# VHH binders against F-actin-capping protein subunit alpha, part 27

Target 1, 308 residues: F-actin-capping protein subunit alpha, of Arabidopsis thaliana (Mouse-ear cress) (o82631)
Amino acid sequence: MADEEDELLETELSYDQKKEIAKWFFLNAPAGEINYVAKDLKAVLSDEEVYNEAAMEAFPVYNKTHMICLEMPSGAGDVIVSSYSEINENEYLDPRTAQVAIVDHVKQICTKVRPANDEELPSLYIEEYRYALDAEIQRYVSESYPKGMSAVNCVKGKDNEGPGSDFELVVIITAMRLSPQNFCNGSWRSVWNIDFQDESQVLDIKGKLQVGAHYFEEGNVELDAKKDFQDSTIFQSADDCAIAIANIIRHHETEYLASLEVAYSKLPDNTFKDLRRKLPVTRTLFPWQNTLQFSLTREVEKELGLGK
Below, E stands for the ipSAE of ESMFold2; O stands for the ipSAE of OpenDDE; V2 stands for 0.75 times the mean of E and O plus 0.25 times the DockQ between their complexes.

## First folded at step 13 (VHH; framework vhh_8h63_2)

Design m3 (at its last look DockQ between E and O 0.45; V2 from the best seeds 0.00; counts 0 for: pae E 2.6 > 2)
Fold by ESMFold2, look of step 13:
Structure m3 (fold): chain B 308 residues (1-308), chain A 124 residues (1-124)
Amino acid sequence: as target 1 above (308 residues)
Amino acid sequence: ELQLVESGGGLVQAGGSLTVSCAASGFTFSSYAMGWSRQAPGKERELVAGISSGGSTYYADTVKGRFTISRDNAKNTLYLQMNSLKPEDTAMYYCAASSPLWRIIEKGYEYDYWGQGTQVTVSG
């Protein structure tokens, strides 16, 4: 049976196959963990060109999806990297300071800032609404999310000069905590679209919440809980709209957290440890011969009563 | 930002009683888990007592039966009634609060905010 042994050769992946697999690992990194994935991929990949191309393609998508926060130089505070603030591939608007952050996605740094030009900013009419809402949201976030960050962007109708046309603002709220001492990393992200409808004089409010957790004591368990909301209120002054919108957001997010806490408290203390035992250990090994890794997000959500 | 202000500390005789209070700011007080921790000079900070948003209480073994934690959500105030005090209870007592989000995710009463503390000194 020597002939069978001589004919068996291990199949080696092509450059493009290795790149797509590496991108998959980057894009599926838990919140806040992409640089751990990068370190592991560098250790596994022999071809630095494959790594560099995969990183250049994946980091911009990851950074926008997770809405990472980067410190701006000059003491200007932080900018949130998102599709809602994107001017181009490497430039992101901070409407709070009227600055544009220049970003290196792979290094995850803001290298410099420039003033936004007039075309990049909303009109004074829209800015009145954006500014008032931003103030109310900052207050809410400071009370509810330790080290949380927020932004309010205009995504439609930024050039409206007064009543007569619809416009849309987006509220972003994000918070992240890495707790290696508890073998847990967690994240919160909420996005609220507020459609200011001129003819009906109604605000249509839609929210999407996402809670992420990665538990890595004796295995890997990833939680990705999502919840959608819809609400409305009347179109009022900028200040009254800001108060009403912030109250709606606070109500829905606190109610969701309360329901999540109730659902979570019904599980035994060892529930996550048991679930982690059912997952492959993925933190330090990237088996190139096995190109797929199963996420157990749906099963963890069932155990926690999340997502439905 | 959530703010916690302790009061009611002081000097008390061994075997005596003392109540410390913590005034909290914010509409979310009722949703936060609250607690008291203490730190004696040269020692690590330790949890003394905790109370969940739903009112369930927890006590360190060293204070069980002597200390009572309570909360008044209408006044945004946390209390610690300390009875049968011993010299070993001498410490700076800190009010602490745990946000709903991280309490849920981290599976416990890990605290995010701390007050500046109030000194309790027990003499014999």
Scores: ipSAE 0.385, ipTM 0.677, lowest interface PAE 2.6, mean pLDDT 82
Fold by OpenDDE, look of step 13:
Structure m3 (fold): chain B 308 residues (1-308), chain A 124 residues (1-124)
Amino acid sequence: as target 1 above (308 residues)
Amino acid sequence: ELQLVESGGGLVQAGGSLTVSCAASGFTFSSYAMGWSRQAPGKERELVAGISSGGSTYYADTVKGRFTISRDNAKNTLYLQMNSLKPEDTAMYYCAASSPLWRIIEKGYEYDYWGQGTQVTVSG
C-alpha cells in the first residue's frame, strides 16, 4: 500500500493558509482533545497572530458542536454550550436555573453568570412544558449516561402565552468519557427537536444522535457514528408530554446504542483502521497517538510546511 | 443514584463452589454491561468476568471453565457462579457496571460503577 508520500513542495504558506489549516486542526480535534491540539499548534506556529485568530474562530464552533459543559461560577451549576442555548456569541442560557453564562470560548470557561432577563425566558405556559420535560430527561440521562448532562431549551415561540400556542423545545444530551490513561475517549451527543403543534394536536419529534470514539494507543482510530430519527406523539398535558417524549428518546437512543455495539463488535481490526481521519491538505492519516504532542506536532509541521 | 450491592461471599474449602450476587439499582440495568472484578491482598484489581447487555460473556484465563457469569434483567441482578475454587481465588469480589457508551471500546475497557465488594476466602 504505497503510502504516497506526497512530497509537499516546501512552498511557504500564506497567512490565510496557515490560519485555515490551524482552524481545521481545532475543528477536527476529537472530543476533549482540542487543548492538546492547541498546545501543539502553538508550539509549531511561528506566528502568534495566526494562532490567536484561528483559535478565536474555531473554539466557539468546536465548543458548540461538541456541546461542552462548563461550570458556572459560585456553584451556580453547569451550562451546556450549544447553538440551542446561545443568546449571543458569548452568552448561553441555562434554562433550568434561569441563568446566563458568559463564556470565554478559547479558555473554555464561564467567566461570569447573570440572571436571565424575562425576555430571554419562555412564557409561563411554555415553561410548564419545558420544566416537565426537563425533569423526565434528567431522570433518563442519570440512568443511562454516567456524568451525562442535559438541557431543554425553547427555541421557538417562547413568548407565546396560553393554550393554542405553537412552540418548539430542544432536548440536548451530552456525555463524555475521557480516558487518556487508557488511550481512548468517547462522546455522546443527542439533539431532539420537539415541535408542539396546537392545531394538529401533534408533537413532531426529530432526533440527531452522534457517537464518537477515539483510540490512540497504537495509532489513530476515530469512530464517528450518526443517525437521525423521526417520531411523533399527541399533544397532551405538560406531564404527559414529558413522559411520552422521554420514552421516545429512551427507546431510540437505547436501540441505537445497542445496534452500534453489535455492529462494531464484529468489525475486524482493519476496518477500524479505515476510520482514520485524513488531513485535508495532504489527505494523509492523522496519527493520534499516546504521545499526542509529538504526533500532532509532526503533523502540524508537515501541514504547515515548517520543515523537517 | 446508581447502586451495586454484592452478596454471597464467604469461606469455602478448596474445590468447593460459591455464588456471589450483585443487586443493581438506579440505572437501566438491561442496557449496561456488567462485570466482576477481584482484588487479592497486595495485588491489583483484575477483571474476572464480563457480560454484555446482549449476553455475551468474557472470562479471564485464570477462571475460564470454572466461573460462570450471568444476569437476570428482570431482577436487576448479576451473578457469578464459582466452581472448583482455589486458594488463589481468595479476594474481594466487586460488581461493576459499564454504560453503553463505553461498550464500543474494546481496549481500555473501564467500568463506570463499582460495588463495595464481597469477600471470598478459599481455604487450602
Scores: ipSAE 0.394, ipTM 0.704, lowest interface PAE 1.3, mean pLDDT 86
ESMFold2 (binder alone), look of step 13: mean pLDDT 81; pTM 0.821

Design m4 (at its last look DockQ between E and O 0.62; V2 from the best seeds 0.00; counts 0 for: pae E 3.2 > 2)
Fold by ESMFold2, look of step 13:
Structure m4 (fold): chain B 308 residues (1-308), chain A 124 residues (1-124)
Amino acid sequence: as target 1 above (308 residues)
Amino acid sequence: ELQLVESGGGLVQAGGSLTVSCAASGFTFSSYAMGWSRQAPGKERELVAGISSGGSTYYADTVKGRFTISRDNAKNTLYLQMNSLKPEDTAMYYCAASSPLWRIIEKYGEYDYWGQGTQVTVSG
């Protein structure tokens, strides 16, 4: 009798309902694929106002969640868009250059930069630790992550003028491989919170690693592997802390990567099905037959009730 | 800075043997999968042999039984021992490296970094 497609065609969707469905598709786009989703949504939506409003609401959230990297003008390098670097909705601090990037989220570009204000930067005391750590992390990333990006931000205690109070630094490492010719895309995101505890003279280190993969050769399989870490080290000089923290991060990330490689080597010949079972998926397998192309157009039409 | 530097190429008579090596620096060598590819004039680059970080090997059908890939993690060096060389083995031989980061999402034989190459010429 009646199925999902017939029910949607018989029920008219409001402007707001269409907008929320479009936002859902944007926000659930696999890493690096939001613009493919945007192209499909533009093709399906008759009302450009619905599309524009959904994009303006979704892109800022998507960009921060995925910690996208944007090239800053004048060869100043890249800024990572994240909640850890956020000054306001459209401004993001690059602590390495002491620049604030002004971002157009929908276009995913940095339109200009301004110098950071003194109040947006950590104190000289904190900066000694941040700078030393940033240098060691950059060395590690250059060795371990092809075209990887990193940043070190102070997220608590930035105004401390010397010993006596706790502060917190966050290390972000991100890398992405878009390989449409192999019908897969991948992403790595790691976030390390380092709590510098003055009373105990200990660094409390917490890491969260996230590996994403999207396979679309024989199906639509999304993989999202997450791992949490806990570690500690003693509170030392800025340089010694930086070395110790970088070594801890390298150890944990190297071990996790080795475990993923072992799991990968055990995959059977029908990789999409087995990989899906081993890792969580965020949406229903998108059916397609005898094709090597990825398209959301038909799925969007079903969810919006547009037919055809 | 990550570097792959090949050496050991040269001229050799058919039926002879040659070992090419690749010195690697600027990355944790033991964590990377490594490989050798070759390109003859007017032909596309071809994967010759590969070796995983754990030591598993792969060989193209055209070289099986004649070539041996190996790695020395203590010296950060990759080797290709080539025996029973044929004129059709004449090519520029490239050392390549693949980060373990992308192993889960890509098929074997995809490499992130390449050396400058070393010429191997086999005369008949």
Scores: ipSAE 0.217, ipTM 0.565, lowest interface PAE 3.2, mean pLDDT 81
Fold by OpenDDE, look of step 13:
Structure m4 (fold): chain B 308 residues (1-308), chain A 124 residues (1-124)
Amino acid sequence: as target 1 above (308 residues)
Amino acid sequence: ELQLVESGGGLVQAGGSLTVSCAASGFTFSSYAMGWSRQAPGKERELVAGISSGGSTYYADTVKGRFTISRDNAKNTLYLQMNSLKPEDTAMYYCAASSPLWRIIEKYGEYDYWGQGTQVTVSG
C-alpha cells in the first residue's frame, strides 16, 4: 500500500502564491476563528509583508460575510458589519441608532463612531417601515437566538418620500455560539430581503439562511447548511407589514431549525463524537483547526510548502 | 429578557415526594429543550433530567425511576416530580434552557440559560 508520499517538491512559493494561500485560509476560517488562523499563519509565514497584505485583503471580506458584530465605543451599542450596512470599505451604518461605525477590519474593532448624515439615512416615510420592522425583528431574535443580533437596513429607495414609493429593506440576523472549551463553534446567519412594491401592493420576501458548526476536538469537522426561501405578503401599514414579515421569517426559520434538529437527532450520539474525532482525512476543504492544535499548523505549513 | 424562575423547593423527609417547577418567560418555550440540574454543597453541578422540545426525556442514573420531568407548553412551565427522595438528593435545583440552534450545533451540550435555583433538602 504505497503511501505515495507526494514528495511535494519544496518549490519555493512566490510572494503572490503565499499571499493567495494566506488569503484563502483567512477567508475560509470558520465563524469566530479567523484570529486563530491568523496566529497560525503568522507563525508559519516567514514574511510579515505577505501576512499583512493577505490580512488586509481578507478580513474585510470575512467580516462582512460572517456579519460580525462589533461594539461601538462609549456604549453606543453594537453594529453588524455587512454589505447591507456598508457605507464604504471602513464605515458601517447602524440604522437603529443612526450612527456610523468606523471599523478596523484586521483588528475587528470599531475605532470611532459618528452620527449618520441625513443622506445616509432613509426618508421619514421609509424609516417608519424600517423602525416598525426592526422592533418586531428584535423581539423575534431575542426570543429565538441567544445573544443574537439583528439589523434592518434600507438598501434601495432610501430617498423616496411618501406613499407610492418602492423601496427595499434587508433584515440581517446573526448569532454565534463560541465554545472553544468544548472544541466547537457554531453560527447562524440569515438575510431577508423585502421588496416593497407600491404598484403591485405586494412585498416580495427572499431569505437566505446559513447554519455553521465547527468541531475541532481531535479533528476538523464542519457543518454547513444553507437554505433559500421565498415568500410574499400584501403591502399594508408599517406596523402590519412588520408583523407580517416577522411572522414569515419566524415561520421559515423555525421550521428550518426544526428540520435540522430532526435530521441530526437521527444521528447516533456517538456519531457526532466520532465526527469530531475523525475529521477529514479527505474533507480538507476547510483545514482550519484551533491554533492550539498542532494539526492546524501542520496543515498551514503543508499548504505553504514550508516543510514537515 | 429570558427568565427562568424555580419554585417548590423545601424540606422533605427521606422517602417523601416533592415537585419543583420552573416558570419560563422571554423566549419561545415550546422550541427550547429544558432541563433540571442540581448542585450539592462541595459537588459539581450535574444534569438530573432533560426534556426536548419534542418531549423526549433523559434522566441521570441516580434519579432514574424516581424523578419525572415534564413540561406544559401552554403554561411555559417545566416540572420535576421527585419521588422516593434520599438525603443524597439534597441540592440546589436549577432550571435550564437550551436553544434550538445550540442543540443543532452541539447535541447535549451546555444549556444556554439557568434559573436562580430552588433548594431541596431531604432529611434522613
Scores: ipSAE 0.366, ipTM 0.677, lowest interface PAE 1.4, mean pLDDT 86
ESMFold2 (binder alone), look of step 13: mean pLDDT 82; pTM 0.828

Design m5 (from z1 with S31N K108N; at its last look DockQ between E and O 0.55; V2 from the best seeds 0.00; counts 0 for: pae E 4.0 > 2)
Fold by ESMFold2, look of step 13:
Parts: sequence; C-alpha cells; structure tokens
Structure m5 (fold): chain B 308 residues (1-308), chain A 125 residues (1-125)
Amino acid sequence: as target 1 above (308 residues)
Amino acid sequence: ELQLVESGGGLVQAGGSLTVSCAASGFTFSNYAMGWSRQAPGKERELVAGISSGGSTYYADTVKGRFTISRDNAKNTLYLQMNSLKPEDTAMYYCAASSPLWRIIEKNFGEYDYWGQGTQVTVSG
C-alpha cells in the first residue's frame, strides 16, 4: 500500500526545487504581506533549512523591490531599502542624514546605523543638486501622500567635482497603508530617474509608478497598476532644477491618480461581488490569485487606454 | 504644510441660517475630495456632506434639503451653507480632505486623511 502510493505520487522535489518554489511564493507576496506568506510556508515546509535558506535569499530581493521603510534607531528617522541606496546586501545609505543603516532583511528591522564614509557620499557639487531636489520632493510628498516617504540618491557620476560630465539622481517615493483588520492593504511606489546631461544641457526624466491594493474580505482581489512616464527640462541651477523636476513629478503622478480614480469608478459593481462569492475566504498562495490580480489590472488598464 | 482652517461658526437661532467656510492650503485643492463632518458633545464624528473633485455631492439624511456643500477652486475654499437649523445641528464642524491615492484604495477606510481644527456651531431655541 505505502510502496504503491510512493510510486504513484509525483516525483519527489529536490532540496533546491523546494527552495526555489518557496522563494517564488515569498517574492510574489503582495506589498506588506510577506510575513503572512512566511507563516504559511513555515507551516507547510517540513524542512526548516529549506525555509531558512529561501527566506534569506528572498527577503533582500522583496525588501528592495518594495522599497520598504525601516525606522533607524534612536529617532534618526527612516531609511528606504532599495537597489539605489544599497552599499552591500545588508547596508543601505540614507543620503539625507549621511548615515548607513544596517538591516536584518528577514526580520525587516534596522539594527544599527553608522556614519557614511566620504567615498559612499556624492561630491559637494552633486550634493548641491541632490539636496535641493530632496527638499522639493519632501514638500510634494508631504502634500500628496499621508505618511509617505521619499529619498533622492545619486546613482551615477557621484564623484563629479563640477560641470563637464553627466550624472544621475533617482527619486524614490513610497507610501503604504496596511489595514489587515479591515482586509485591505495598499501601496504606492514611484521611481524617477533624472539624467543630468551636461553637453546637451537637458535633464532626461523617466518615471515608473506602481499602485497596489489587496482586498481579501470574502475572497482575494488585487489591483496592480503600473505606468511609465517620460519628460525633460533644461539643465539649470540646483534650486531651479529641483523645482522643475518636482513640478514634473507632481504633474504626472496627479494626472495618473486622477485617471485611475476614473477607471476604478467605471468598473462594474459586481466585479468584486461575483469574484468574492465564487471564491473561498482563504489566503492561499496558489497561482489562481495571480490570475485574479491580472484580471483586475487588465480591467483598469482598459479604462485608462493602456493597451499600447 | 497642508492646512485646513474652518471659520464662520457661531450662535444662531433655530430656523436660522449660517455658512461655514474652510480655507485650504499646501495642496492642489481641485484634486481633493472634500467634506464636512460634525461632532456633538459625547457623540462620534458624523459625515454631514461631501463633494468630490468632480463636483458630485453627498449629504447625510439628517441634513438633506437644508445643507448645501460647495467649493471654490479659485479661492481654495470649501463651504457649507446651513439653512433651517435645528438644535440637534449643534456641534463642532470639521473640514476634511481625502488624498488622491487613498481614494482609489479605501472606500471604507480612512474616510478622510486631513482634518481641520473645527468651528463651533450652536443652535439655540
């Protein structure tokens, strides 16, 4: 009986196969929900080593992708974990305070801070532009995103001592509202790459925005809306560039949010009701959740005219 | 800094009229949904009237036909015209604003994200 069942079962997965499957579930967790996935995987996986390795590999990627915010010790403020702030796997620069946050990715905490080295910071020339932009972005975020966070990092040309070469700043804006007791979690992430082109005297501005919402009362419904932007302005003083860039970002993000509101209001009332009625009240990690996610995202994109 | 400042409250006789105003600053007023809520002593805050960024209005049943919400986007000002006032309309009236992002996400949560300090309306008689 046992021998026949073993032979009729699917091929036993290897250690590495189990690890990669677990990592997939971690990496596809909705914003703010990776710890729910962790509890489910720990309960399902019998091999604690597989779980631990999968978590150690997945959490750093998840944290950077979602640009999570971690409180730095002793009221030093918050740091945004991202590929743009990364010094190494566990260290992330906060350019606003010139501190480096030491992060435990799996626990999602900042355990300590250290001062940044001079080599980890941009030149005074670049910092003039970074600082001015950071101030204008903070003003915009405070007006538009309750408890929103932002950062401005230099990602290319940090050692430029003056005019003559290109450099690049990246603006990160993130906001999250987690209401698991009300079965709704939401997130905003935007990334703006600002390429300061010295010879042309033009700023090339590219933005990527992602809006997420997960509704899990009586079913699982996800919104995952993404939009790319492109714009430009003239290369001016640090202060004038900061104002122009912030105005461009505000314009595009405001217009996109207005478009999403219109598209969302046009969705049929029964889209959520019929899906919730037909689906169990579960928090399962099976791929059917991704199918629902794609379907809602497709409906929003149709209303926005994002087919091409 | 985002700021909502109410004014125009005061004492009024039952059956009378009063207009309260809310001056807004620190955000693009025309993009926000706005509203008025009230709180009587010992009671929970109650949404009285709302107006979307597109101009659609909502009124609580207790004030329909008597109250009118409006907005002046050129002056960044929200208004509540209150007619036929009753003693049960006595409350602190709060101006509120809903951020564009969370309006997409939370129909039933964070009804409004920003609040003023309120203006007292007292109806006697």
Scores: ipSAE 0.197, ipTM 0.584, lowest interface PAE 4.0, mean pLDDT 81
Fold by OpenDDE, look of step 13:
Structure m5 (fold): chain B 308 residues (1-308), chain A 125 residues (1-125)
Amino acid sequence: as target 1 above (308 residues)
Amino acid sequence: ELQLVESGGGLVQAGGSLTVSCAASGFTFSNYAMGWSRQAPGKERELVAGISSGGSTYYADTVKGRFTISRDNAKNTLYLQMNSLKPEDTAMYYCAASSPLWRIIEKNFGEYDYWGQGTQVTVSG
C-alpha cells in the first residue's frame, strides 16, 4: 500500500504544493531541530525560491511557538521570542532589561538591540507588579528548570496608571535540552496569563503547559503532552501577588510533572512506538536514521515526489 | 543557586566502612532524583548509586550489596553508606541531582543536571 501510494505521488508537485510541504516540515520540526530540517529541505527542493519563501513564512511561527531564546548582542542578555513579547514581526521586547531585540528569524539570531521606547513599556504602576512577579518567577525557574528561561510581559493595559487599573501579565517559561548523543531532545513551555481585575479584586490565572520530547535512536518518536489550568487569587500588593502567583504556578507545574512521570513510567514499548510522527502526505511513519545528525533527505524527497 | 556539598570522605582500610553525605540547597530537594558518581584516576566517571524522589534505588553492579544510598528530605541530605570497601573503590565521589522534567524526558538515571565538588575516598590495601 505504501509503495502504491509512492508511485501515485510521482506527479510533479506545483510550486505551492512544494512550499506547503516545506512549511509543514519546518513547522513540525521538533524543538531545536528546525535547522536540521532546513538543511535537508534545502538539499532536496532544488528550488531556492520555494525554500526561501517557505522558510520566511515558517520560521517566525516556529520561533514564537517554541519560544526560542536568543542572545542579544554585547552582553545585553537573552530574549524569549514569543507572541507575548512581540512588538512587530522582527522586534521582541525583553521587559527585564527594557530592551528590544531585532531578530532574524530564519537565522535565529538577534542582529541588533535597542532600548525600549516609553510607549513600549508598562506604566510604573504596572511595572511594580511585573517586576515583583518576574523576581519570583526567576527564582522558581532556577530551582525547577535547569537552564530555563522566563519572562513576564504586560499584554494588556500597559498604559494604565495607578490603582484602579486592570491589566494582564503573561509569564512565559521555556527550557530545552538538546542531547543528540543520547538521541533525545526535550522541551518545556509554559504560559501563564494573569488577569488583574481591580473591580472584582481578583486575579484570574490561566496556564498552558507543554512538554515535548523527540526520541530518534530507534525511530522518530515524539512526546507531546499539553495541559491547561485555571486558578485565581486575590488582588493584593505587588509583592504579595507575586508570591501568590508563583506558588500557584509552582503547584500546578509540579503536579503536572509528577503526573507525567507516573504516566510515562508505565508506558509499554508498544505505546511508545505509536508516538512516531507521521508524514504529511503519505501518512507513513517517519523513520529517523540512527545517527547523531538528522537526515530527512529521503523522506523529504518522498513527500515531494522527487524520489524514492 | 543550587548547591551540592559532599563530605565524609577520607582514608579507610580495605574491608572498612565509610559514609559520605551531600548537603543540598537552593532547590526543592524532595522533588529531585539524587545520585552518587565516582571517578577514579585515569577512569571515566561512573554512576555508583541513584535514588528517585520516591525512594527507588539503583546500584551499579560493582557496588551492589556493599553500598546503600539513602536520603533525608527533612535535612536535604543525601547519604552513601559504603561497606566492605576495596582498593578499587578509591575515587572522588560526587553528589548529583536530576530535575523532574529531564528525568521524564530522558527516562534514565544516567544524566544528572547538577554536581557537587566531590569528596575523596581512598581505600588502602
Scores: ipSAE 0.320, ipTM 0.624, lowest interface PAE 1.5, mean pLDDT 86
ESMFold2 (binder alone), look of step 13: mean pLDDT 81; pTM 0.820

Design m6 (from z1 with S98K I105L; at its last look DockQ between E and O 0.05; V2 from the best seeds 0.00; counts 0 for: pae E 13.0 > 2, placed apart)
Fold by OpenDDE, look of step 13:
Structure m6 (fold): chain B 308 residues (1-308), chain A 125 residues (1-125)
Amino acid sequence: as target 1 above (308 residues)
Amino acid sequence: ELQLVESGGGLVQAGGSLTVSCAASGFTFSSYAMGWSRQAPGKERELVAGISSGGSTYYADTVKGRFTISRDNAKNTLYLQMNSLKPEDTAMYYCAAKSPLWRILEKKFGEYDYWGQGTQVTVSG
């Protein structure tokens, strides 16, 4: 069905409108594709100020949402950029190595690394639990997610010392498969909040899982699946908790993946055509043509009222 | 660490049979889709056979009816039985693994995640 080229009346957009549109494109870029969007926006907006402002506002949000992984300089390892590892707007903690990465969000690079301060790290008591959990999660991720990354962050009660303390750990797992040559990118993200409650001697576990895929060979097809989970286990030793939590995570994630496989195996090829992104202004489906860049540029122009 | 180690390659006469095997370690073998690819000198690597975690099989047209892929989950081992071998089957044979996550995307992601070092199969005419 030839999408009727609605002759968009060339109304000149305001600065704010342009910025919001640009931000939308940044924020809604598929995993691993924000730089493509950036390139196209920069070319189309013809306003460096609008572009820069939009980028400065959108990239931090995008980076944290997508939990991008950045290499720290000098072989210090990798850091996951997320709200759970965030010290401030540009600094992110790698709890595994007790280092803090200074991040340029727009460039998506770690520019510097420093040792974490004592106040930025959990207590020794909590670190025991965090470390144990991190070890189990690393093992799980290595077995389940090729090229996957994980981190375990303490997000509450980090200064609490000794038994009798409540605290919260967050497990984050991210995996991406970028295959632009095949016109396909995929991503996995999972966040597990573990609330350690001493009084009740229970761990409350909440998980948020997200699977994304972007197919752009014959159009703009996006898969975005999300699922929330809740579970619990008993408060035990650090090692026992780690094992129990990892098993719970493994169980739910495995089942979810299996369910997705079944669901998508039944989808006819035609159904994929309906999984298109909608544009912010025209609310039309985003059509990808022969090249990602070309298609995006055209649509950006259209949304910005700059279309020829 | 995920490891795939192929074995069983060798020299065989045309019309002969050979079985290659792949020992897997460092991952949950039973959850992965597995495959065999081969690469002949001067040619691109091609998928020869695949087997899902559930046991569904795929064969390239060039080997269909002659090759059989199978897996033993208890032994974490993948097999490729090759019958009626032809000189054209001469290649380095690679064991490959695909994670459950990427199976969801297999329609577009034709690539496997992990590869072994390969085992050489040579068929003499």
Scores: ipSAE 0.117, ipTM 0.566, lowest interface PAE 2.7, mean pLDDT 85
Fold by ESMFold2, look of step 13:
Structure m6 (fold): chain B 308 residues (1-308), chain A 125 residues (1-125)
Amino acid sequence: as target 1 above (308 residues)
Amino acid sequence: ELQLVESGGGLVQAGGSLTVSCAASGFTFSSYAMGWSRQAPGKERELVAGISSGGSTYYADTVKGRFTISRDNAKNTLYLQMNSLKPEDTAMYYCAAKSPLWRILEKKFGEYDYWGQGTQVTVSG
């Protein structure tokens, strides 16, 4: 043990300081790894109440940010936990089945399901558009993401009963590969906001794509690549809009993924060797003090020209 | 910037041997899975042999026992040693590479993402 470890033992952190540090570790856990962080924090923290409060505050935020998928009981299918499907902190709408999942965020399970109320569902007018888009997105996801999940939610204008007012649909696409056997976890998360503008007869489309990877064989290597998109198309029938939107999404996601591959191919030959050698072999499973981290996100963004 | 250049093709008698090679540049060769495919006129392209970044190999049943794939990461070169050649082995042979990024993302972008221009192997007799 070093003098710096002795110095930490002499520092008496307050309850609130310990809680905020624990929350930071939870919220910064790589995709799919929050339970590894939880195990490490239990091993390091001596105060169970600090741990419980930090988890209760962090898990809901983490789960919505990562848009985790939970299996609903009794074979009802899966629900995506997101801010777009949120009825309240513990209840999340699955618009495809018109059911509401009740979740325990810390355990990351769906404990029960209830039918959605009529007031929680969009009007028949909006549902025509939501349903058509959901079908086209499911087709795209099945072709492009072997284990991908998707959802389409109405986030504005759900009570519109016909033409005359704007409404907004949000497309969520998630895919995750957890491969601890190969020391690698990866994720794809995309969110597409489609603003159906009645007066202009235009759809404004905004996309946010996020690619994450964590490689941890002999060190800790993380990728977190993000990209925003803007596009538009004409406001047509529900079926024609669905096809156009899905084609726009497919185009942008495919092109960006190809761009990531080009940037990845240009990384220096020694990037992974140097990063692995520089990551500390510590006595703890998670850094309490400081850890030097190499950011593949910065290198990929440099090759893509995103810093312009 | 990424480049795969095949060489070593040619005319050879049935029962003979030939080695084709692929020089790679513009990417971290040691991290990529590599492979050889072939296409005869009028036929679909078929995977002949593959080798992972860790050295694990795969062979199509039609060439197993006769062909050997190998890689030299220090020279950024992929090889295919072809023995006991048959007229049915006549084809254009293509070098291929698969990015480790697609493995992480599980996106069905293709089994191999990059291809060379090919080298012709012709087996007579």
Scores: ipSAE 0.000, ipTM 0.244, lowest interface PAE 13.0, mean pLDDT 78
ESMFold2 (binder alone), look of step 13: mean pLDDT 82; pTM 0.825

